# VH-VL binders against o27280, part 283

Target 1, 266 residues: o27280
Amino acid sequence: MDSMNVPEVLEIKRIVEESESVKTFIFSWDFRREVRPGQFVMVWDFRDEKPMSVSLIDPVRSEIGISIRRVGEFTDRVHGLSEGDLLGIRGPYGRGFELMGRDILLVGGGIGMAPLAALADEATARGMRVDALVAARTADELLFLDRLEAAGVNISTCTDDGSCGFKGFAHERLLTLEENHDMAAVCGPEPMMFQVMRILDERDVPAQLSLERYMKCAVGICGQCCLDDTGFRVCAEGPVFWSQELSRVREFGRYRRDPAGRRVPW
Short names: E, the ipSAE of ESMFold2; O, the ipSAE of OpenDDE; V2, 0.75 times the mean of E and O plus 0.25 times the DockQ between their complexes.

## First folded at step 11 (VH-VL)

Design X58 (framework fv_cemiplimab; at its last fold request DockQ between E and O 0.92; V2 from the best seeds 0.86)
Fold by OpenDDE, fold request of step 14:
Structure X58 (fold): chain C 266 residues (1-266), chain A 118 residues (1-118), chain B 107 residues (1-107)
Amino acid sequence: as target 1 above (266 residues)
Amino acid sequence: EVQLLESGGVLVQPGGSLRLSCAASGFTFSDYGMTWVRQAPGKGLEWVSGISGSGEWIYFADSVKGRFTISRDNSKNTLYLQMNSLKGEDTAVYYCTRGDYSYPFDYWGQGTLVTVSS
Amino acid sequence: DIQMTQSPSSLSASVGDSITITCRASQKISNYLNWYQQKPGKAPNLLIYEASTLQSGVPSRFSGSGSGTDFTLTIRTLQPEDFATYYCQQSLSTPYTFGPGTVVDFR
């Protein structure tokens, strides 16, 4: 196997508690191996392996961050780890975001803000104007607000319960925003992304969206993350897709496939 | 053939509660989001609520938020609308329709009449 | 919310006529517009979706056009069964909103 496909056992350098359910694990990283916002790594806890988006890319400190939401057995174990503990990391994999123009809009929901936070850092470093619409069910689930603010990002929030910012969904909030952007990057639940994509389409804003699918190999071989009809492999052709690509993907926003290959509705 | 059949519409007093049901057949129920649309007597159509295939994603019109709940039982191919704190303005024929943010409302039930009156 | 309007509110026509109904959105909605037909005492039926795509089973005499804020439903060679109320509906964003309807009756 290629060296990039061999997990490197890395020490958790630092843990940042982003929310009650989300932690960011920081690792030393050799930047001779390039990593881009929107790409993912496979995290191995020596029992199981899961794809995780890179949420921090810091060449100055030679660090990367991986934000993980506690959602199941694997993530429960990982959340039980401490600084100094070890994890296996292989990658990065997939197609990341492409930056263009001067003004960029980020729309993220929940843990979907992870790759967007990394993108925000890159965009701001390039001198771009960055607006971010951060969505969550409740205020305490909003991620990376302080980090984004510190980076100079113009933040708008929305929560399902109205505990912070706009009361409602991201697409609803977006509809009320009149500013135009050169491009948009979107990541979150597919029902959110689907509806956000339509609004962006109406506004003729080029949009990139990051999908999440069950992944096994992460190298485009096993086909577990293949999208119906198109044959797009989320791990290879994605996870970042242009809106025009996703317009060809019938399952987008409608259903996904579980590890057994069964259709699961959103 | 796709069929939707609403039931549960009755006369109820203001402040009362009522649950509507919609029985679906002729398609894979869980593959589609479902929607409730209502029509007051002699008036136009009003979107009320939508629910995704899994039931995880739910949407409401402002006029019914906090009072109505939408749910589904995919094992029974049934859509529900729980209506609480009913008002006179809620008097309408309630239609169950197949469709959501990703599909137009392509199939409709015959509707069930809900009358809220003292 | 996106407001929908229709014109005219009602019109009278004869069998064989060609009629046009207009729908306007308070903001641009691209092609995210659907048309429905409703007969008295019946449920609505989908005619056109995405502004111009004819729903399966709907006669070809029905057509939709438009984009942005202005949309049109055209019925060519009006048939007796076409006398009904027609509604437009935007599908861009929740809450989904309908036009007030256009009643097409016999002249």
Scores: ipSAE 0.940, ipTM 0.969, lowest interface PAE 0.5, mean pLDDT 96
Fold by ESMFold2-Fast, scan of step 11:
Structure X58 (fold): chain C 266 residues (1-266), chain A 118 residues (1-118), chain B 107 residues (1-107)
Amino acid sequence: as target 1 above (266 residues)
Amino acid sequence: EVQLLESGGVLVQPGGSLRLSCAASGFTFSDYGMTWVRQAPGKGLEWVSGISGSGEWIYFADSVKGRFTISRDNSKNTLYLQMNSLKGEDTAVYYCTRGDYSYPFDYWGQGTLVTVSS
Amino acid sequence: DIQMTQSPSSLSASVGDSITITCRASQKISNYLNWYQQKPGKAPNLLIYEASTLQSGVPSRFSGSGSGTDFTLTIRTLQPEDFATYYCQQSLSTPYTFGPGTVVDFR
């Protein structure tokens, strides 16, 4: 058992309100324990533990950030916390994004922009040209636009209702954007990722996609329920997968499974 | 095995409203996205709208956006198309199909004729 | 929107002929193309998906090929039941679009 498997009780240093439903919790972090974009941590509120993607990696300030959307009892409790309060953090876990080439396309939907914001910081720091397509249902649900702009990212937006940028879905907007990227990284709802992946496949752009739904099993809770048609375990090998691997997963973009193994359609 | 049965097509006046239904059987309805495709008399096929298995992901052709709504009731194995502000150019046979962004349109019903005329 | 065109718009053929129908997309769609057959007075049925994969139950005389922008449907040894209208459809992205159709008539 290494130190990564024991929760560290950390003080909430800062809280950033990203939207009405999303907050980023910032903690001091000792970077002798490396964290890469695309990795996640287990967040413990002293009652329940949930996986959360790392959205900020700042070695200069010695900080990490974790962005959390309010979707249920656990996240409601965490959103009620203030600066100075304590949370348990365990990790990091999982396979992070890999960077290659000179230019990268980021496609994020909703809270899926969280791990991509960390990736954008890394890519720009390495001198890559970064284009980001940020998608949400409405303008008030677009995340990290100011942070991406500050990092020098070229931003396109789309909203389902047309309240900001292109009126429509990420894949529809992507058809109108330039094709010349060495790689892409995609994170968001699976129906969005499925449709975006088809367009990237057509363009021969290798893509990495983040599947967050099985992260809990990375700590050994449910190895069997993570198996799919290919024999992959998202919890053991993910959450980040190459598009060529994911194209063989029959359930991707179509349905997921609840804790009892029952199918839940998208 | 797989059966799709459309109903609701009638003569309706311009500016009127109409709701189409599609009863599905022979498969697990909630596992599949569903699509409406229409065909004007003597013309080709036009995609109208699609809906995911849960009903949460919905897509429309520009020609009907803002006027039509698509919905489903998975407990009743039924797909719906609510058509508002109907125009003469909406006159067509409306087909219910199984499939959406994740599956081809592999099974089609026989269609229901909607005529928009005064 | 991705525009689809088909050539020819109509074709006259005899039983036993081999015929070819072409479909073109206004932009690259990889292999995300489906072919449908519609017999007079009937609903369409799926023949081919992903450009070249034959739907179960469809006779092997039907075949599809192509990728990117140019696609072909071939019917070898045409049978009486093959006189119909054929449509291609791009499945890359919403809004999904169909070609205008190719009518295959008895000569």
Scores: ipSAE 0.768, ipTM 0.889, lowest interface PAE 1.2, mean pLDDT 89
Fold by ESMFold2, fold request of step 14:
Structure X58 (fold): chain C 266 residues (1-266), chain A 118 residues (1-118), chain B 107 residues (1-107)
Amino acid sequence: as target 1 above (266 residues)
Amino acid sequence: EVQLLESGGVLVQPGGSLRLSCAASGFTFSDYGMTWVRQAPGKGLEWVSGISGSGEWIYFADSVKGRFTISRDNSKNTLYLQMNSLKGEDTAVYYCTRGDYSYPFDYWGQGTLVTVSS
Amino acid sequence: DIQMTQSPSSLSASVGDSITITCRASQKISNYLNWYQQKPGKAPNLLIYEASTLQSGVPSRFSGSGSGTDFTLTIRTLQPEDFATYYCQQSLSTPYTFGPGTVVDFR
């Protein structure tokens, strides 16, 4: 059987506290199993299994990092772990971001900055100019600012409450930013991504957006991650989609489905 | 048939507070975002505030930020607008409409008149 | 904020006329523009969304066109019930600003 589809039990090598609610868990990783920014892994705590984005890809140190926001029972249990404790990891899965051109815009909301931080490292290593719009509800929730600055990324911030940077939403800040990027990569709350996508489409900026949906198998068999109308499987054809692909997906930005298949609004 | 019915518009003193309600029927209320739009006497339409279906995504016009709050009770199919620190410039007919950032404003109530005057 | 203007501010027309109303945005908004009709004493009514898509139940004599900054609402074979004020509204970004309106008076 493909060992990628069975969790490998790995030791937590290091824990970085990114904020009060977000921790990055670092693992040794054999890069014969290639990992691309925007791909995800399934994290197993021996009771439940959840998809998580890879936030650090470091072949030199043979490490990956997985950033996890505390939002429920599973993530509460994981946040209670210490260095040396074990987690199961299977993957990576999904389609990652594809870089093009010389100038990239990153737009991240909250924990959505995690896969974009990994992408920023790759883009700067390729010699691209990287601008990042980092959004959160409040200043304490802005993620990866020091890391992005150290990588040479040009940062703009916005917070809903105005406690740091522009007061307002990411799409409102985006209207005031430079219009000459070759591409954009977007990850965050889906209402944010919907509104950002409209502006990027108006500017004719090719955009890739990373969606989050309920997943069970992560390999496209169980159907739990399918999008209405198109049948796109977020775990297989995504999680990263081009904006042109998402234009055919009526549910994008408008609703999602829970594990029982019920329509849930944003 | 989709119906929206606003209530609560009255004469109120400057600096006062008022809560408007909008009763919704004929559709699954929680599936849709909702919006308040106002129209001062003899004037055009002004977008005031919007709220997503879950209630988690809330937007305001600059003219009302910090003074108005918007909420919804999906179990009662009701949208609310809490208006504090009212000013004469808030005098208007307030319309409840269905829609938010993701949908156009396709169904409207008949409005409720708020008058702010000493 | 994205400012919206409309021309003309008012017009008079006869039954059977074809009329056009223009709307201009202060910056490019792609096709994220809606049109509303408001009859005296009544709530607004959605006519057109995404610049050119007719809302269900709207007569085919209404049509919309445009993209970017300049948009047009056209009413062919004007009917007595078309006496109203017409508003454009951008839906690209918050705040979702309306144009000032165009009053169409039956001559």
Scores: ipSAE 0.730, ipTM 0.884, lowest interface PAE 1.6, mean pLDDT 91
OpenDDE, second read of step 12: ipSAE 0.907; ipTM 0.950
ESMFold2, look of step 13: ipSAE 0.646; ipTM 0.855
ESMFold2 (binder alone), look of step 13: mean pLDDT 93; pTM 0.945
OpenDDE, look of step 13: ipSAE 0.907; ipTM 0.950
ESMFold2, fold request of step 14: ipSAE 0.714, 0.711; ipTM 0.876, 0.878
ESMFold2 (binder alone), fold request of step 14: mean pLDDT 93, 93, 92; pTM 0.945, 0.946, 0.943
OpenDDE, fold request of step 14: ipSAE 0.939, 0.940; ipTM 0.968, 0.968

Design X59 (framework fv_cemiplimab)
Fold by ESMFold2-Fast, scan of step 11:
Structure X59 (fold): chain C 266 residues (1-266), chain A 118 residues (1-118), chain B 107 residues (1-107)
Amino acid sequence: as target 1 above (266 residues)
Amino acid sequence: EVQLLESGGVLVQPGGSLRLSCAASGFTFSDYGMTWVRQAPGKGLEWVSGISGSGEWIYFADSVKGRFTISRDNSKNTLYLQMNSLKGEDTAVYYCTRGDYSFPFDYWGQGTLVTVSS
Amino acid sequence: DIQMTQSPSSLSASVGDSITITCRASQKISNYLNWYQQKPGKAPNLLIYEASTLQSGVPSRFSGSGSGTDFTLTIRTLQPEDFATYYCQQSLSTPYTFGPGTVVDFR
């Protein structure tokens, strides 16, 4: 019965090309349905449905944005759409980030900067000092740098190939940044998050990490919190987790599972 | 029983290339990241490179970046180290180990000696 | 890079002795520290991981302690098979680094 559980067909109002492989799709949004950074929506192209993190939350313009990387059949189809085309959106779902203290470190890898960009907006609006470590394979894949700069965020970059900023991975760059923070938020590939988490734990910085694969558990996979009598299944424990919780999950950063339950290594 | 067997170590001239192989058995190879560690004659251990179970996540020591490539063939249970632009300081016994960023190096092969000399 | 140092570089001991080897990291690494044993002409083997957890099959006379920057490997009641070189290794972050080793030889 929750309006979040019924897909709404929305017109693509604007498309922002973030990189060759990433686009942000912007929709008018009725903020009677509250949206928080770290939450996701189910995006339906009338053929398949996938979870996508909300990357822009703008109640002044009455807009939300959803950033999508081209990685497979569904995302290739969505990338082929134009302004004025329609997509089904339902949600938001999942646990959002919690903000605490006066300063926050954001560590994002690739498309993982999407939910962190929304968080940066909220943190700066609350008067927090925001430092962001933005990581990508190449300079052309660094996301949201202009938006973060406009928000007053202190930015450090790293690229695997050294084309911008530090040459190396996020965790290697983080070791050279010895500033302490009241909290951190991390989103990106699990191998990156695993190594970043260790460094943050060593520094006693409480961290929240957002895991893409646990977004599916919140809306369709029975296990943790099921509302079976309504025909809807929502798992409430993701996608955002505290580092203390993830340190106890053996498969975090090592492997995931396919629909048949087989191990898929990172 | 876990076993790792390196091969390919030979005498090679400076500037040359060489590929090392490591044959793994006794475990599900793709479930584990793998690492190469080297040891120069009479010296200590030096981490060289690591690769995740899928082969997608790869890390190198600064001394070998741009010259060495690590890869794996999970269908053959084999780890590789392609060494290019070899230098005298690359002379070492090269060990294949099970483990990466997520596991300690809990099993080691016997090593294969690479000598870079004119 | 995180630099690792070990002390002493070498020590001479007799069977039945208790010995300690220290390892120091150039920056804090929490408990992300492993210890390895290498016998002459052989590959290293893992003794201890996460500073104090014994690897399966390792005798209880081996113990590890420490956190942050300073770590200790202790071998109580040294046995003949314990004469070897011992290496510490930080596992906090790449590039992974080993200490220079401590040679434990027979006196």
Scores: ipSAE 0.717, ipTM 0.860, lowest interface PAE 1.5, mean pLDDT 88

Design X6 (framework fv_cemiplimab)
Fold by OpenDDE, second read of step 12:
Structure X6 (fold): chain C 266 residues (1-266), chain A 118 residues (1-118), chain B 107 residues (1-107)
Amino acid sequence: as target 1 above (266 residues)
Amino acid sequence: EVQLLESGGVLVQPGGSLRLSCAASGFTFSDYGMTWVRQAPGKGLEWVSLISGSGEWIYFADSVKGRFTISRDNSKNTLYLQMNSLKGEDTAVYYCTRGDYSWPFDYWGQGTLVTVSS
Amino acid sequence: DIQMTQSPSSLSASVGDSITITCRASQKISNYLNWYQQKPGKAPNLLIYEASTLQSGVPSRFSGSGSGTDFTLTIRTLQPEDFATYYCQQSLSTPYTFGPGTVVDFR
């Protein structure tokens, strides 16, 4: 694959149903094009284009996976696709996660577990100890549990309704955990990430957090994903940020901007 | 000027229900999470519930979980607290305050008194 | 849950005095602590957030310090309007919890 910003039309090799609302689409991938956990690709269904995190990186099988949650018209269309159907993929883009230390904590909420699942695979492959706090509203929304378990990840679950694991929120569960880690990777709803980040900060655990914003170009040109007040472009400087960087981002955990640039509260 | 005005506090019997309202003005209501804090007579402050600007993110104290519901109508600049299955220990002045997980409680209403008694 | 304590529960002072109120958390909360002032029959007012940042409009005679588990609120040159109850509140995690309060009254 070339480095051009032109979507490559790829065949859906497999589809994994992760939950009622989440599917993972697997593609053959030429790993001459490097991809890192935390990076994203632009998915083009020949009508619209959306950024999606890479959730699977398998150099052995020469495959990547993209997990997509059904949330709107675009994703509805994509969820209607079958194996053998085509999608345009361009990327990868953005800054991925950096692994450091020996013990890593992953804190994920909902679809936020997608990039973390890929990170978990890399971390475990490197011989790191991986603990994962997987959060969702209900048990049925918990993602990648079997995959994480198979990889040797120590999983702690958290559900809002208590249907699985700790009853409550990720930050609440995290507060009950006494063990420290060399670093943490966090991805999920920003209200969750914001509160998790505070706890990690209190514990002096270096943390990387992956943000989600409306992206159009993915190459740092259009400015649609710029963050107040730093001017950080989520597609270029992110989507993975260190907690120290996000501490400077006023809008983090508080609001986001819609396609028209209007502030939307969380 | 930021203003918060609570209403709805009355005498109610145990097991009863009551809805409190908080009318907000002087700021863009939807930009801020809102919080209810209560204070029993002669006692300290107790956090009750929090709702984000959009209303999607809600948190409750254990003492009121399952009994209380927090909501907001951003078109009316109003915060609500629906209180069901009220108990004597719910007797308190209920304050509406601007603030959430990311913002200190920087503005408070004058509170409304809820009395639960047989 | 994170428990908050305050010391003293009450103190008597005179106008012009300097007083210090202490707040302690049951666990480390970094600088995620707020101070509030409440006068009888009135709503609380935010004084200090993030342990040491003075809220806009609050007189500079108020100051906060501390990190971890121990925090202090200092009022220099106490004014008549400063006689009130003061509460600390941790903002690290839900459920948010307040200290029991410290009553500052006239000597």
Scores: ipSAE 0.913, ipTM 0.951, lowest interface PAE 0.5, mean pLDDT 95
Fold by ESMFold2-Fast, scan of step 11:
Structure X6 (fold): chain C 266 residues (1-266), chain A 118 residues (1-118), chain B 107 residues (1-107)
Amino acid sequence: as target 1 above (266 residues)
Amino acid sequence: EVQLLESGGVLVQPGGSLRLSCAASGFTFSDYGMTWVRQAPGKGLEWVSLISGSGEWIYFADSVKGRFTISRDNSKNTLYLQMNSLKGEDTAVYYCTRGDYSWPFDYWGQGTLVTVSS
Amino acid sequence: DIQMTQSPSSLSASVGDSITITCRASQKISNYLNWYQQKPGKAPNLLIYEASTLQSGVPSRFSGSGSGTDFTLTIRTLQPEDFATYYCQQSLSTPYTFGPGTVVDFR
C-alpha cells in the first residue's frame, strides 16, 4: 500500500550498545507489514532521512531492530537519543535475501553484519547449518558475536590487525575455510565483497551481496540506474543482488557516485 | 595515452630507506587502484603491494609487510612506495602499474632500479 | 599462497611457427588469470586477462584458454616481435602470484 510510504513515529523501546561506534535501536512493529532479512527502512530524525538495514526481526516479541554506526552528523544525532525518544520509520523497502538449501555461509564486514545477523536468525530457525565469517579492522569492531553464538552459528573471525582470530582480511580467511555451502550471503565494504565474490564464484557457491548505495535505487530516489563504462544500463533493484548480476557492474568494488554524478573511489 | 613514470631508484646500503615515486598521466588517477611489482636481476615478476583508488585499501606481499608502505596523492597524480629496513633481496627493478583487486595490471611504467648493497 | 608454474621454462621457435605455453595454478582460480609479455630491457605489457579476453591493441594471433587450474597461451604464426618472456599471473586473491616465466627464443 501507499500508506507504507508515510513515516510512522515510533518510540525507541530499547537501545543495545553493540560497540563503541554501533547501537541497535529496537522498536515495536506491526508484522502485518512483513519484514525480511536484507530489507531496509528509512529512518527520520525530523530533519534528515537515511536508509538503514534491519538487523533484528522478532515477530514473537513484535520487535524490529535497526543497527546504526556513528559516521556523520545524522548518525551522531541519532546516537544521542535515549529510550522513549521518537524516530520516524518508513518501509520496509528493497529486495531481501533468499534462502535455499541446507547450508549457508555468511561473510560480514563491520556494520555489514547487521543485515546478516537478521538472516542468521531466520536460517537457524529454518534448521539450516550456518557458518559465519565475521571481519573487522579490530576486535572491538567485531559485531554480533554473542548473538550469533546464542543462535547456534559456527563462527570464524578475522581482524586486519590480528587482535582477534585470523590476522588478515575476510577474503584471505575465506580461502582457508571449507568450500561446501549451498549458498552464501555477503555484506560489508565493497572491496571486501568484490574479493569474497570471486572466491565464491570459483567455488560455484551462489552468493547474494547487499550494497548500501543501491538502497536509494530500490525506493526510486535516483530514477534510473545506472550506465556503466560499457554503456549498458544496470537495471537492478537493491540492496541485495546475486553475484551474477554484480559481475555486470563495472563500478562494483571500484567507485560510487555522489549526487552530482562524480566518481568517489573506494 | 596512459603514462606511468617511476623515479627514486638508487644504490642504498642494507638497513637503509628509500622512497619511490610514480607520476601518472593520461587518465583520471583516482578512478584506479595502483600496484607495485618488482623484478630482481635475471628473475621473474613479484607482486609487492597495491592500493585502492581512495588510498584506504592496501595489501602487501608477505616479504615486505612491516617494512614497506604504499601511499598515493590523488591531487598530484602520484603513487609512492616507502621502503624501510632494506635487504639485499629487495634489489630489483620496481614497476608502477595501473590496477588492483578489481582491474588487471594493464599499463606499466618503465621501472626504476633499486640496488641494496654495501 | 597460490603457486603458479609454467611449462616449458624456455622454447626455441622460428617465425611462422605456432607455439603453446602452459600455466598451472596450485589450486582452482576459475578464469582469474592474466598473461603478460616482456621484451628484453622493457616493462611487461598485458596480453590477456580473465584467461581468454584479449587486451585492446593486442594482435589476434594471441589467444588464451583454460579454467580452474590449467591454462594455455597460444601464439599463432609467430612474428619477430613475439620473441620475449611470457608470464601468467593469478588474479583470484592476494597475495597475487606470477609464474616463473617462459622464454621464447629465436632459433
Scores: ipSAE 0.768, ipTM 0.887, lowest interface PAE 1.3, mean pLDDT 89

Design X60 (framework fv_cemiplimab)
Fold by ESMFold2-Fast, scan of step 11:
Structure X60 (fold): chain C 266 residues (1-266), chain A 118 residues (1-118), chain B 107 residues (1-107)
Amino acid sequence: as target 1 above (266 residues)
Amino acid sequence: EVQLLESGGVLVQPGGSLRLSCAASGFTFSDYGMTWVRQAPGKGLEWVSGISGSGEWIYFADSVKGRFTISRDNSKNTLYLQMNSLKGEDTAVYYCTRGDYSWAFDYWGQGTLVTVSS
Amino acid sequence: DIQMTQSPSSLSASVGDSITITCRASQKISNYLNWYQQKPGKAPNLLIYEASTLQSGVPSRFSGSGSGTDFTLTIRTLQPEDFATYYCQQSLSTPYTFGPGTVVDFR
């Protein structure tokens, strides 16, 4: 529950080019508002507002980073901004990842690696062993490899076209990995997450999965954030869910709903 | 009644190309992933390729990667399989089926025979 | 790839018999296993999904059991229309793989 839901206007302190389509926008942050890996913020360009996962959490420098992929009118406008320009930020919102055990697996697809990069930073800072499976369509869409390497993460890559690492999909690569993990965190396209979840469930590895669906608001009534079978609200109860919860949701990995309630297939 | 109807199977020479079609009716086509399964004469079933409801998620058997492409036209309720660089080993009845990564193959068409021979 | 095997490769039976067909996966697949029936000259039909759930319209004499690597299809009181080839298929991960099939012939 949040009693104040007002955007703060913040200056873009630094922009990092992660790829040709992804930028990380870095802001000074007042850590009196705690932010945890897996949470999101609403980014407002003074015309429209979109949810974005936090990809960098740095209390030492008093900074947060928000990674944004260019996919439409809003993100095109935001990508056109420069250091010193202003954006409205409100949040953080949602349930973040929970770390447990000593050995963890991260499975990220495309921009889904963004919240997992923040989680990797926290896990390695706590002395946990972190294995990351980073998946993308092509080598130039693999994100945060340098950050993960610098943090001491054990990295495996896979690309659909075979341009880097294993040739194939994340779930196909995961089948060839026999390592034991105390937990997993998964973020990426829902069809990838659905298939990865099945393999982790078979191996009795508890998994947390992040559903980064489009939202109309961070609090209040939002039909686009609901999961039909369970009534979960992504902005209030997610975006991070346990695999046991998602295994019962008929729509997970198969379709989502538009504002009118119509099914939109994956 | 769910119905799937394949077409396009003919005799082609090795190295040739062929496109198969599958016309779907009786359900909301875009809500379902679709799959091609083949069966060589006198042999068992072999999964070939699957495609998600939107067409964005596509999977192939290793034997056809780089040679076959799967696609769909949701406005026409039609699934396609474009087969290039055909080999004798591709000779089979090709079945269109409803289902992919999230669903069992619950409905099958009658199949269309592709023969690759010189 | 996950490899599937079936036993026996063929089986001879009479109407009224009860038969059992076994399917084994090369690695654990939980309950992600489907069973199909194919009659001569016809397309396959789904009988059972998720190892033990009977497809709508399939007679109750068909049943499936098992989990992990070992699975069984049982047909109680065989009827003439049950003489067919039966295939198991793992649905845990792509590439999806079928067993080689079990032919159930008239004795």
Scores: ipSAE 0.578, ipTM 0.809, lowest interface PAE 2.2, mean pLDDT 88

